# VHH binders against q330m9: the designs that were tried, part 3

Target 1, 357 residues: q330m9
Amino acid sequence: AEQEPKELLEMSTDTERLLEENDLRPLWEVEKDFGNQFGGFEADIWKWEDIQASIDAIERDVPIADLPPGFQRRVAVPVNTGYRNAISNTIYVGVQTVSPGETAPAHRHGANALRFTIDGSEDMKTVVAGEEFPMRDNDLITTPQWEWHDHVNDGDETAAWLDVLDLPLVLDSLNARNTFENHELDRQPVTKSQGYWESQYGRARPFEDTKEDGIPGPFEGNCAATPPYRFSWKDTLQTLRQRAENDDPDPHDGYSLSYVNPATGQPPLFPTMSFRAQLLQEETDPHFHNAVDAYFVIEGEGATHVGDDVLEWSERDIFVIPPDEIHHHDPDGEAILLGMTDRPVFEAFNFYAEAEP

## First folded at step 9 (VHH)

Design l05
Fold by ESMFold2, look of step 10:
Structure l05 (fold): chain B 357 residues (1-357), chain A 124 residues (1-124)
Amino acid sequence: as target 1 above (357 residues)
Amino acid sequence: DVQLVESGGGLVQPGGSLRLSCVASGFTFSSYAMGWVRQAPGKGLEWVSAISSGGSTGYADSVKGRFAISRDNAKNTLYLQMNRLKPEDTAVYYCARTYTYKSGSEKTVKFDYAGQGTQVTVSS
């Protein structure tokens, strides 16, 4: 549709030059720039077949050892219209691979990160804060803000996993500098036995009346830090099955659980992002909200209706739902999705909104 | 419960015009993309035109520049203005509720509901 030009008040040439010379613009000229600076944010889907072909090609062409200084990770990154570097303006999703015998070198950074294992094994490990965390299929492992982490494949097959980080929020939207440091060693020292971090957050756990630990690194804040932690798929799936057996499904989300911050026992997992596993057995009711939803398909296949679009997904596909789009899921039989959202940011600013059509 | 009722078809000479209407009920019309598909005798279904819930329009190459789709959300009505009609436009025209299906980079327009159709015959 064609839009009429907006009628504007006339200003003298002297007034226009005065404003320009002083780097000023009147509000009625800048008003249309708000909310329209990015290209269209579209509902979109990345099929595993295309992702797999791409990561296989990158693995063939680019060993980790050849990567330039910086993150030094071999990753294929889903990007949305108008964003050069991410699936949304707040959430970065990538598919990382590490070949047998490779190490993604130890580093740390201010952005929060997690790893959701796609093809893993007992011998593929994320090493964080001194502990080796085996990366078994569908495990979720945190590598939180300012903790040393490296990825080590001592197995005999290439490993692949989903990276999810708040990089676009921190670096692009908040325009902060990337706080980043390489470790002197490619593999950090292993100083904790496996299971150490998990043991710190059980219902029976070590405790101290005065904990000296705060937010790691140079950062300050009012949210509890997220610890290194592995959420095993076995436990996650058992919890979903218990919910399906004993509870009614949510009309929009099915049977779900939240990956909570172990230190608080509450969502969100990170101050900036929350994550859910969702078991869908029937078509859901439509709704919309101003936070982004991104999904990775853990099991099954189906479709998600987003406004005028239908995203057809199957196992290991990645898809994204823009803010304010009416959407619902229609699984083909049963499906399990990993849900990712920047909702915590909206809630922190009293800005979150959700409704049904 | 979804109903789409087409009208406005008929017999017209080549070069003539017709305006099709489609009255929708049983769903929130303003929230859905709508479109027209047609079926000539002995042929399969052919996409003609679609209009999004927000008013963006699309046309098949065979009708672009001659047909205009529009909607009136207050009246739950979809329209197709057909100008400079050709004998090749002879078909049953169906009003449809449409979606754009995305599978990776590929996009296709499909429909989930269609009306009974209205016959358009272009003949001298």
Scores: ipSAE 0.017, ipTM 0.570, lowest interface PAE 6.8, mean pLDDT 88
Fold by ESMFold2, fold request of step 14:
Structure l05 (fold): chain B 357 residues (1-357), chain A 124 residues (1-124)
Amino acid sequence: as target 1 above (357 residues)
Amino acid sequence: DVQLVESGGGLVQPGGSLRLSCVASGFTFSSYAMGWVRQAPGKGLEWVSAISSGGSTGYADSVKGRFAISRDNAKNTLYLQMNRLKPEDTAVYYCARTYTYKSGSEKTVKFDYAGQGTQVTVSS
């Protein structure tokens, strides 16, 4: 003979039928589902030894030429326990391989992508917007929105690199369509000498009054388009070393730099994702924020504490920190991390929040 | 600086009960997972039980259903209630500050600090 307030809100069967017949649900029933659509997102780590064994196995078993219609790329994808398609519900990370003599065919699409080279060579190239970009270890190369790109291995060793895209955000959360087009040729024509795109964004650079400004393809928006560009490891490391010699470290990030949009000189690199290189020489202070952080270990070893978890990492490991988890890094000596974050999405909505415990 | 002090051990008959306590200092107790490990004579360390900072508990198969771990964050104290004790439970019991190591699908509870231990002896 006891009744709670929830029982006083129950609707008649006729009212429930009317709502269901019109594809309606009352708010007090749907509000319980908010924030619970995505399974438990966990701090996690993928060890390079396991990744390497896996990419070696799929390289052995699956030539690129045999791949079904679609992206036509040979990639092993770190997946989170709570989101089985990617490392997080917003960021896709993959490890791609191209064997000697293989070509990943030319296409273009609406999604922005970057390639961070793990095992490369002068004869392994990402070809984008008419330029061949040799893939050298630890270089970051953009294959931006609506530019033709293919990957060509004319060398004698398999190449491997990290792909980073916002596919889970765009395709699943926003339910947008990734506009996609195949080139008629597997290898696009090379129409620019190496260094062309880099030359467009130096301190001494062309300044032409052109009506070609804007966002490539059928897309519109308020952010400047990201150009094809290579961020060399040599320049990245030099900048980190200069910071370490001359500046105080950030308490949470150490000595860092941002991979900026070369067209503006400002972050973010893509409208949905920011990327940074972080040189860590000492244990960082704990903090938490509502954007996800994913990491690739460029050099060194150490641990990252995430709530009750400790993620012990070494060179080329990949790990992820869920939103709102208290975390900090503890390098063993010196380490360099590639950081990846969906923070720009939160900033675009005035929703980014960060605090110390 | 981190200090863990166990108490509550002793001699008990098979089928009896004991309650172990561990008082912690030198760190923010409520922010850390805690646990118990034990070492029987001539044996290595054996994981017994752990409790997360949020209160979730785990137990080794050998003690499940007989032991209960708990914590009182206001008193910086960890407890282990041991019931239906068996001679095989005879060991030095250590209070430990724990963490979860993850590597892909692997999940392992480890510890970074332990106390001096308290002896539990189960015999007739």
Scores: ipSAE 0.006, ipTM 0.469, lowest interface PAE 9.6, mean pLDDT 87
Fold by OpenDDE, fold request of step 14:
Structure l05 (fold): chain B 357 residues (1-357), chain A 124 residues (1-124)
Amino acid sequence: as target 1 above (357 residues)
Amino acid sequence: DVQLVESGGGLVQPGGSLRLSCVASGFTFSSYAMGWVRQAPGKGLEWVSAISSGGSTGYADSVKGRFAISRDNAKNTLYLQMNRLKPEDTAVYYCARTYTYKSGSEKTVKFDYAGQGTQVTVSS
């Protein structure tokens, strides 16, 4: 239940002074201002063509080679007008490109990250925690908290992918300090063979005497850590198709698969973000929730109704649904979406709310 | 069934004022953006104004500063206050349930339902 803010009442200058001198505010002022820390969060869509053109323009004006050491990253960032830093105050989405022969230098950060490959190949790799992960089209690869990672393109084509991070949650919403470190080398040493991390989370798993919480770096918490992992699109799609053929769709999400934390076998993928592959064949039913939903269009075209708006999307578009807006999807034929949400943050504290109109 | 019924049109002299009303039924009025469109003689439909479900307003350049859109959700009624009317404002005015279609930087206002319209004639 949303509480309506109380009207601001006028106080005497003396009272105002007294409050100010003591770093106090009356409740009605505070209540009015709560929830207004950020500017307007609007439903919006970013077209792939515009994103691509923007990236090209950025490269033209500021070649990646001219960027400071450690910052050689070519990224276009969809931003909401009110936030200006990210698609929401909790989720960052960027479209990154790496040209043939380029390397995004090795670094690590406290934020959780993943890469969703838009244009990839076997020769395009993200190196995470010592393992080279090939970035094939629509592969989803985790870059867990405080794990060294770099990106290299040894192919002949430009690599492109989504960077998804919980940076805004930590830095903007929680106003915490950034935890970031550059590696001494541009490329981290490859210390694990391909498939190593996957092998850690199969049906048969090795037992290791590791940290009880498995959380890397200086961080502590109560949530299961997310390991480095590559979700192949081939496998994901196969599973998704099986679901579409054999199971019933969710009224709101269609045929949906969650990218689960390999360590737990359950969602969320990250403590702060959940990801889903959603196959839509029909119009979905409207609902609303206090979490944000961001989407990348993997395949297909359609529209999403969000409050007073209709977002018309096609392949590789990015769009976002603000909290508490009634919304539903209307695919034109079959479509597959990558859904990204901060729902786990709310659930972790019993704050998630969803309803139908 | 969605119904929109306009009223308040009429003949007025240049510089005069009219207030249009539209009563909505058959849907949750408060949950939808509403707007006014008009069709002048020999011309196509022209967007005039819209108001979001949240109360945000927009106006065509041709009417900005002269027209005011408002709504009373309790009465399921949309209003258009038209001041300083001009002969070029002569048209049939339609109440419409509206949506903003977004495609990147492109925004277009569309409607799925409109009333039968009310005639506004501005003439000396």
Scores: ipSAE 0.628, ipTM 0.826, lowest interface PAE 0.4, mean pLDDT 93

Design l05
Fold by OpenDDE, fold request of step 14:
Structure l05 (fold): chain B 357 residues (1-357), chain A 124 residues (1-124)
Amino acid sequence: as target 1 above (357 residues)
Amino acid sequence: DVQLVESGGGLVQPGGSLRLSCVASGFTFSSYAMGWVRQAPGKGLEWVSAISSGGSTGYADSVKGRFAISRDNAKNTLYLQMNRLKPEDTAVYYCARTYTYKSGSEKTVKFDYAGQGTQVTVSS
């Protein structure tokens, strides 16, 4: 029995007018519009070759000194079709380059930021909260909320890294204003020796009466703050290899390590974003969740099945999995991925959901 | 086991119409994109049309405006309405479970399963 198209309940013109005049809408119309503000979020992949060509073109066309204050950052930004400002409405990923002798001037912002080094060197420094952090290949360095940070390349080669921020969540999804400040100097004073911040969160650490909330700047909240911290790839990889050699893989994530908040010793790294290194050796099992997964390919090649799509990735590619899409990974040999997710946002409010098909 | 069974092929005159059907079994039909591919004599496989699990449709330029793909998930059936048929449309038509392979700006439609095919012959 072909269910007859439900007769669209039409309200009278008078009722419609009354609602309109009073800035009111009926529930069924509002409900229909909910969840459709950012349409067209699709699984997608950005190839390194294209990213590199793009960022090189930007470098050729735009001297860093010509960029506006606060945005002296040359960054190619993967943008999703439906959102167009970032890879998702919750996570921003950019590929930034800094050439020899260049400085990205010091500033700070309310957004949380992470740097994942693609091409680094000992002489490429990101200065965060007064400490110079070398950016070596595949190092992950936090730029926490409201901490002064600048980037200085004293090396002979152009450096490249991922910028990962929660900007879309705050500025677009939550429609908040940007909290941002430029430093009076291009380079912040170096006030901490190398290793200082790490020393604050080691196994042996100073015991100081920390301010009750430990949240920097004008912000308030209930989450643990993320400190400035450098996760060396050397150490991370060693740990990852140990896991691969001694433990069983997760059916969906393979051999996975979470970048934990050094202050808590637990994920998530940021209140808004979780990061993980994933070593894949075999095809993973399919699942889906309402969180977004973005990935950077650290090593290897393979494919990710997402709904009707197959994303073919190789080293340094970036790809994104939309929420609620059934997905799994199929590496060709061994691959290592950096996983980025907004899962913590959902968990914080008891909204995270995951299932297997 | 995944099964795809095509029907509806035949001999038609130029300008004629045919409707192909494909019945799927052995998998959750509604969760997959489906498509039609064809192989003309002496030629390789050619993508004709696809429909996503969400109902979005795509067509090869050669058939655009003449062919219409549709699906009935309740019946696990894929359709291809072919109008204004041309001799160059002569081929074996295969129903296929399809995926879109993405590599940056490059997109390719592939399939992992196909039926036995149904012959379509357009001749005066």
Scores: ipSAE 0.621, ipTM 0.824, lowest interface PAE 0.5, mean pLDDT 93
Fold by OpenDDE, look of step 10:
Structure l05 (fold): chain B 357 residues (1-357), chain A 124 residues (1-124)
Amino acid sequence: as target 1 above (357 residues)
Amino acid sequence: DVQLVESGGGLVQPGGSLRLSCVASGFTFSSYAMGWVRQAPGKGLEWVSAISSGGSTGYADSVKGRFAISRDNAKNTLYLQMNRLKPEDTAVYYCARTYTYKSGSEKTVKFDYAGQGTQVTVSS
């Protein structure tokens, strides 16, 4: 019987207040409350300074050593005002930190996961499906469903990244269970050399004798599986700059790149979530759609108009746009955003709708 | 060109009532939150009330329970019913196109356009 971390962990009143005031929750509370939906969905923004302060407070109050096995994860979770379990009812975003010498133990789950590195280093690694992926700043790394993964910080600085999962979709919207398994070891064996998974999905790739088209584990479906993969920011940024120099911007999204499924060469990255890097140089045109848009500010500052609200954002802020709200971006100078959306879920069923006011 | 024209101001006794009106033009009125701000002599601008495009209302603590904001989208008109007026309510009242700015947990009402204002004087 996995003891609920909440039963073992106590936070100070000040920490609790800090989290509440900033619409943040610790991971263990969020996990416990999955399955209980709250009414409403509002445009919200979480400031980095508040997120950081909150996660630091969690660390102070709850040493990782005091966490039960399998729950050694320090995560501040932005929670929407109306939906208090995550940023939306389809997408979970958490800010996780791992201190020097720490290991987030190996596990796997049915949910799809993505890591976007905020503060990384060569010595910070997420091990996925037997390969050590370095987590450099702004790298995007997939953690596909049912792939073993752990996080190891062998560096001298605290690492931080975004955890993005489709947990709310599974647990709340679909009212299903998240299949979960702990590894017998804290660290999974490294069975693949660095670059192995990338080599499987390049322009030159193994063909018949190495190609696996199945979904790992007990899962079945009609969608292409997402492989373990690291999208380097260096390459992404270079491509983004090429687009900005040579192409026209999308009127709503600016100069946008989709993180495509390496196996298919097409979006979405996951069957349930699509990700994109967006370079904004000018105010965008308003539009609305029934999908959720969540954003992490990689660089720059600006504002997003959402209905009657204006979300003022700066670097490393997180904000979310509810469905069916008219919105547009207004960067102050140049800004780069990580866009996260549940659009693929709607498209899969011909439910996606978008319009201009 | 965005235009906001206030009316309804005047001199009233303490405890009296006034109804301010604002006619908007030059933009899609129904798509914007609107509000009232005021400036008393020697003081800065003070937010009084706002109403969202969807009809949600907010009030400053100083006027809560006494003032009521409303809108008629068909007439492009914003209203402020002011009851139980006090001398401290004396100010120039401005109609404003407003936004609610969110920064983390902080919410601030701002405006990008305002009218010329109408004088409200509460005096014995």
Scores: ipSAE 0.153, ipTM 0.563, lowest interface PAE 2.1, mean pLDDT 90
Fold by ESMFold2, look of step 9:
Structure l05 (fold): chain B 357 residues (1-357), chain A 124 residues (1-124)
Amino acid sequence: as target 1 above (357 residues)
Amino acid sequence: DVQLVESGGGLVQPGGSLRLSCVASGFTFSSYAMGWVRQAPGKGLEWVSAISSGGSTGYADSVKGRFAISRDNAKNTLYLQMNRLKPEDTAVYYCARTYTYKSGSEKTVKFDYAGQGTQVTVSS
């Protein structure tokens, strides 16, 4: 009987070795790994009482002076089982504190960031691009790409706020490590009076028809840069109330407002992330989409159904809905949420999809 | 409008088997996790088994290996196959629509609707 030559089997071994030697893999070995580089994301919730206890412990036990060089900030970071550095693989959420007399030193980076104030005061400021922005409860303040920023507490009480950044996208997915610079001074020079940046985007505003809308720093792009800007809670809440009195709610989001880029008057606020304030007065209709949603509860309480899970939330809780999960919100009476999403990334790639079950 | 109707209980010898059924109406059965809870005389409710909308199953330690939960979405019916029954399994068994509630790192299985129950009695 004819037997199969041994050299054919050895050639297969040689082929495998040749591929490995040249850092090559055949497609049929690679394809099972695509879409599985991160663990599966889970719907999850971080209760404010647990967050509060944790940040109180960090504040007591960890002086900012003992932190290593780099992001010298005292932050408790909600992390997902599927991605242990952040709430999702694209959005980072953290709860930062600065004690009386402390300064989180000035730096700048390529990642976009904003601050949503939880416990603030007039003497607690984020200083952005030369302007001091007092951090008042529920205000949203941008610290955009490559703008100098530091956080200074000259008051008598510890301040706390929500950080939201596209760090996982920038650092882990895009591997853009050359995106950070420390300022020589812990507190950047204050070169603008308070209100300067907001005034540049009013209904009556400077107009310069030779402006090129350049991107700060070494970066280039096709989107208008996001300026430093404060969105006051007073104005946001007034607008939500006007919508509730005059408009019908969106079936999935209730009465919502987008925090727009002031330079364009259009969403998204950042090229990578959109933010909205949502007033919920009734149970919403279920839907699912391929972008992640993260939430901070500004006011009220209720539940969000995500697949087989129910996330019971109350004021200042943080929760996350992974991509492709059927979900809807069921407020207990009235609630207001801050919504955060990487939807703009999907839209930029023509990949956004949404459906109802 | 949510209704859950259990059947299949009865008197059985130790070591015997029973199959419980639960017919659901008033909601989209295939979109919800379902489960069984039981209440022995003089005791509180005890979780027995659950099955997710996607088909993943879980069991209490006291029944694992002896009970099997399943669902037939075309018939809106939940099943519990109970084998090698013991006198300690004597209870009223309730069909329930279940959720996993999360509070920080804590997870709790809860239910929002349950049926009237079906009696299972295991005795010589």
Scores: ipSAE 0.012, ipTM 0.492, lowest interface PAE 8.8, mean pLDDT 87

Design l05
Fold by ESMFold2, fold request of step 14:
Structure l05 (fold): chain B 357 residues (1-357), chain A 124 residues (1-124)
Amino acid sequence: as target 1 above (357 residues)
Amino acid sequence: DVQLVESGGGLVQPGGSLRLSCVASGFTFSSYAMGWVRQAPGKGLEWVSAISSGGSTGYADSVKGRFAISRDNAKNTLYLQMNRLKPEDTAVYYCARTYTYKSGSEKTVKFDYAGQGTQVTVSS
């Protein structure tokens, strides 16, 4: 007999059918559902040893040789309970390993990405826009929008790094496309000597004619394009130490440096994400903000208090702090963190907010 | 200074009930998770129950279904309703301020402050 309710108070069955037939919903149903598309976003932590053990287990259970050509990559992706595809609804972090002799073939795409080296060597390289960038521990290398890049491990030990991209924001929230091309060659031609890209962003630099906005490929916008660039850990650490010797720490962030866009000398590094190195020598003051913070532990150990939770971290762990959660860091002695945030998105909307409890 | 003062313990026969109270001072009670820990004669500390700042509760298997934890943030007071008491529940019960520590997939409830304790004795 009848498959639908015969009568509903306030709306007749015919009215419900008319709405459904025309893909319409009453405001009071829609309004109550706003802000509930995701489950609870939680503070969480991923231990390096567990990540590596998980990658090794995948390799044992699903041998790479059984995968189709072009799929030979081992990536473990920290996933939040409330989102399930990434560490947050805006930031993707992946931990990739590449065995000796492997090449991740050259391609380019619309999404900006960076690589933060965990276990590297002089013989493990990211090749970007014609330059070979050796991947040394704790170097940050950009593979920016629409630049050719490939990864080559000519060493004798497995290499590991973080991939950081805004894919959840772009693909899931904005429902945009990630334009993508494969290069004809697995390894792009090397057309620049090492150090070329770094050298182009000094106080004296070439004058170049570009598209009006200077953005590579078919894309347009009003933010300066991010170039290929390697931020060496040696230089970054030296600068952090100079700050610690000469400046007072920020009460929430300690001694910090922004990984700026080399073309402007200003943050953010990418239009949607900014990154910082933070040297912590003492417990920080609590605060909260509506942007996500994700962290990778470069050196040291400690804890981060997030509401009722305490995230105990050590070197190479990854952790995340949800929006609006009161938090602070308590290092055991000294620690250095890589901070990752979607704050630039909120700033572009004039929507960023931060406060102390 | 953080202070936690327990009360409501005593002697009760098996199958009886008691309600423990803990009055907190020296910190913002509503912002912290709270819990109960007990120590039976000659034994170590045993986690009994916890309640988050938002009201979510957890219980040890040995007391689940018999004990109920609650809090009144306006009065800075934590409660433990203990029903169907058994001789095995005999212990000193401590009120504690708690945190959930996460180490990968493992979660551990730890305490940074505890009160002086209140004795619960279940005896025929």
Scores: ipSAE 0.012, ipTM 0.479, lowest interface PAE 8.8, mean pLDDT 85

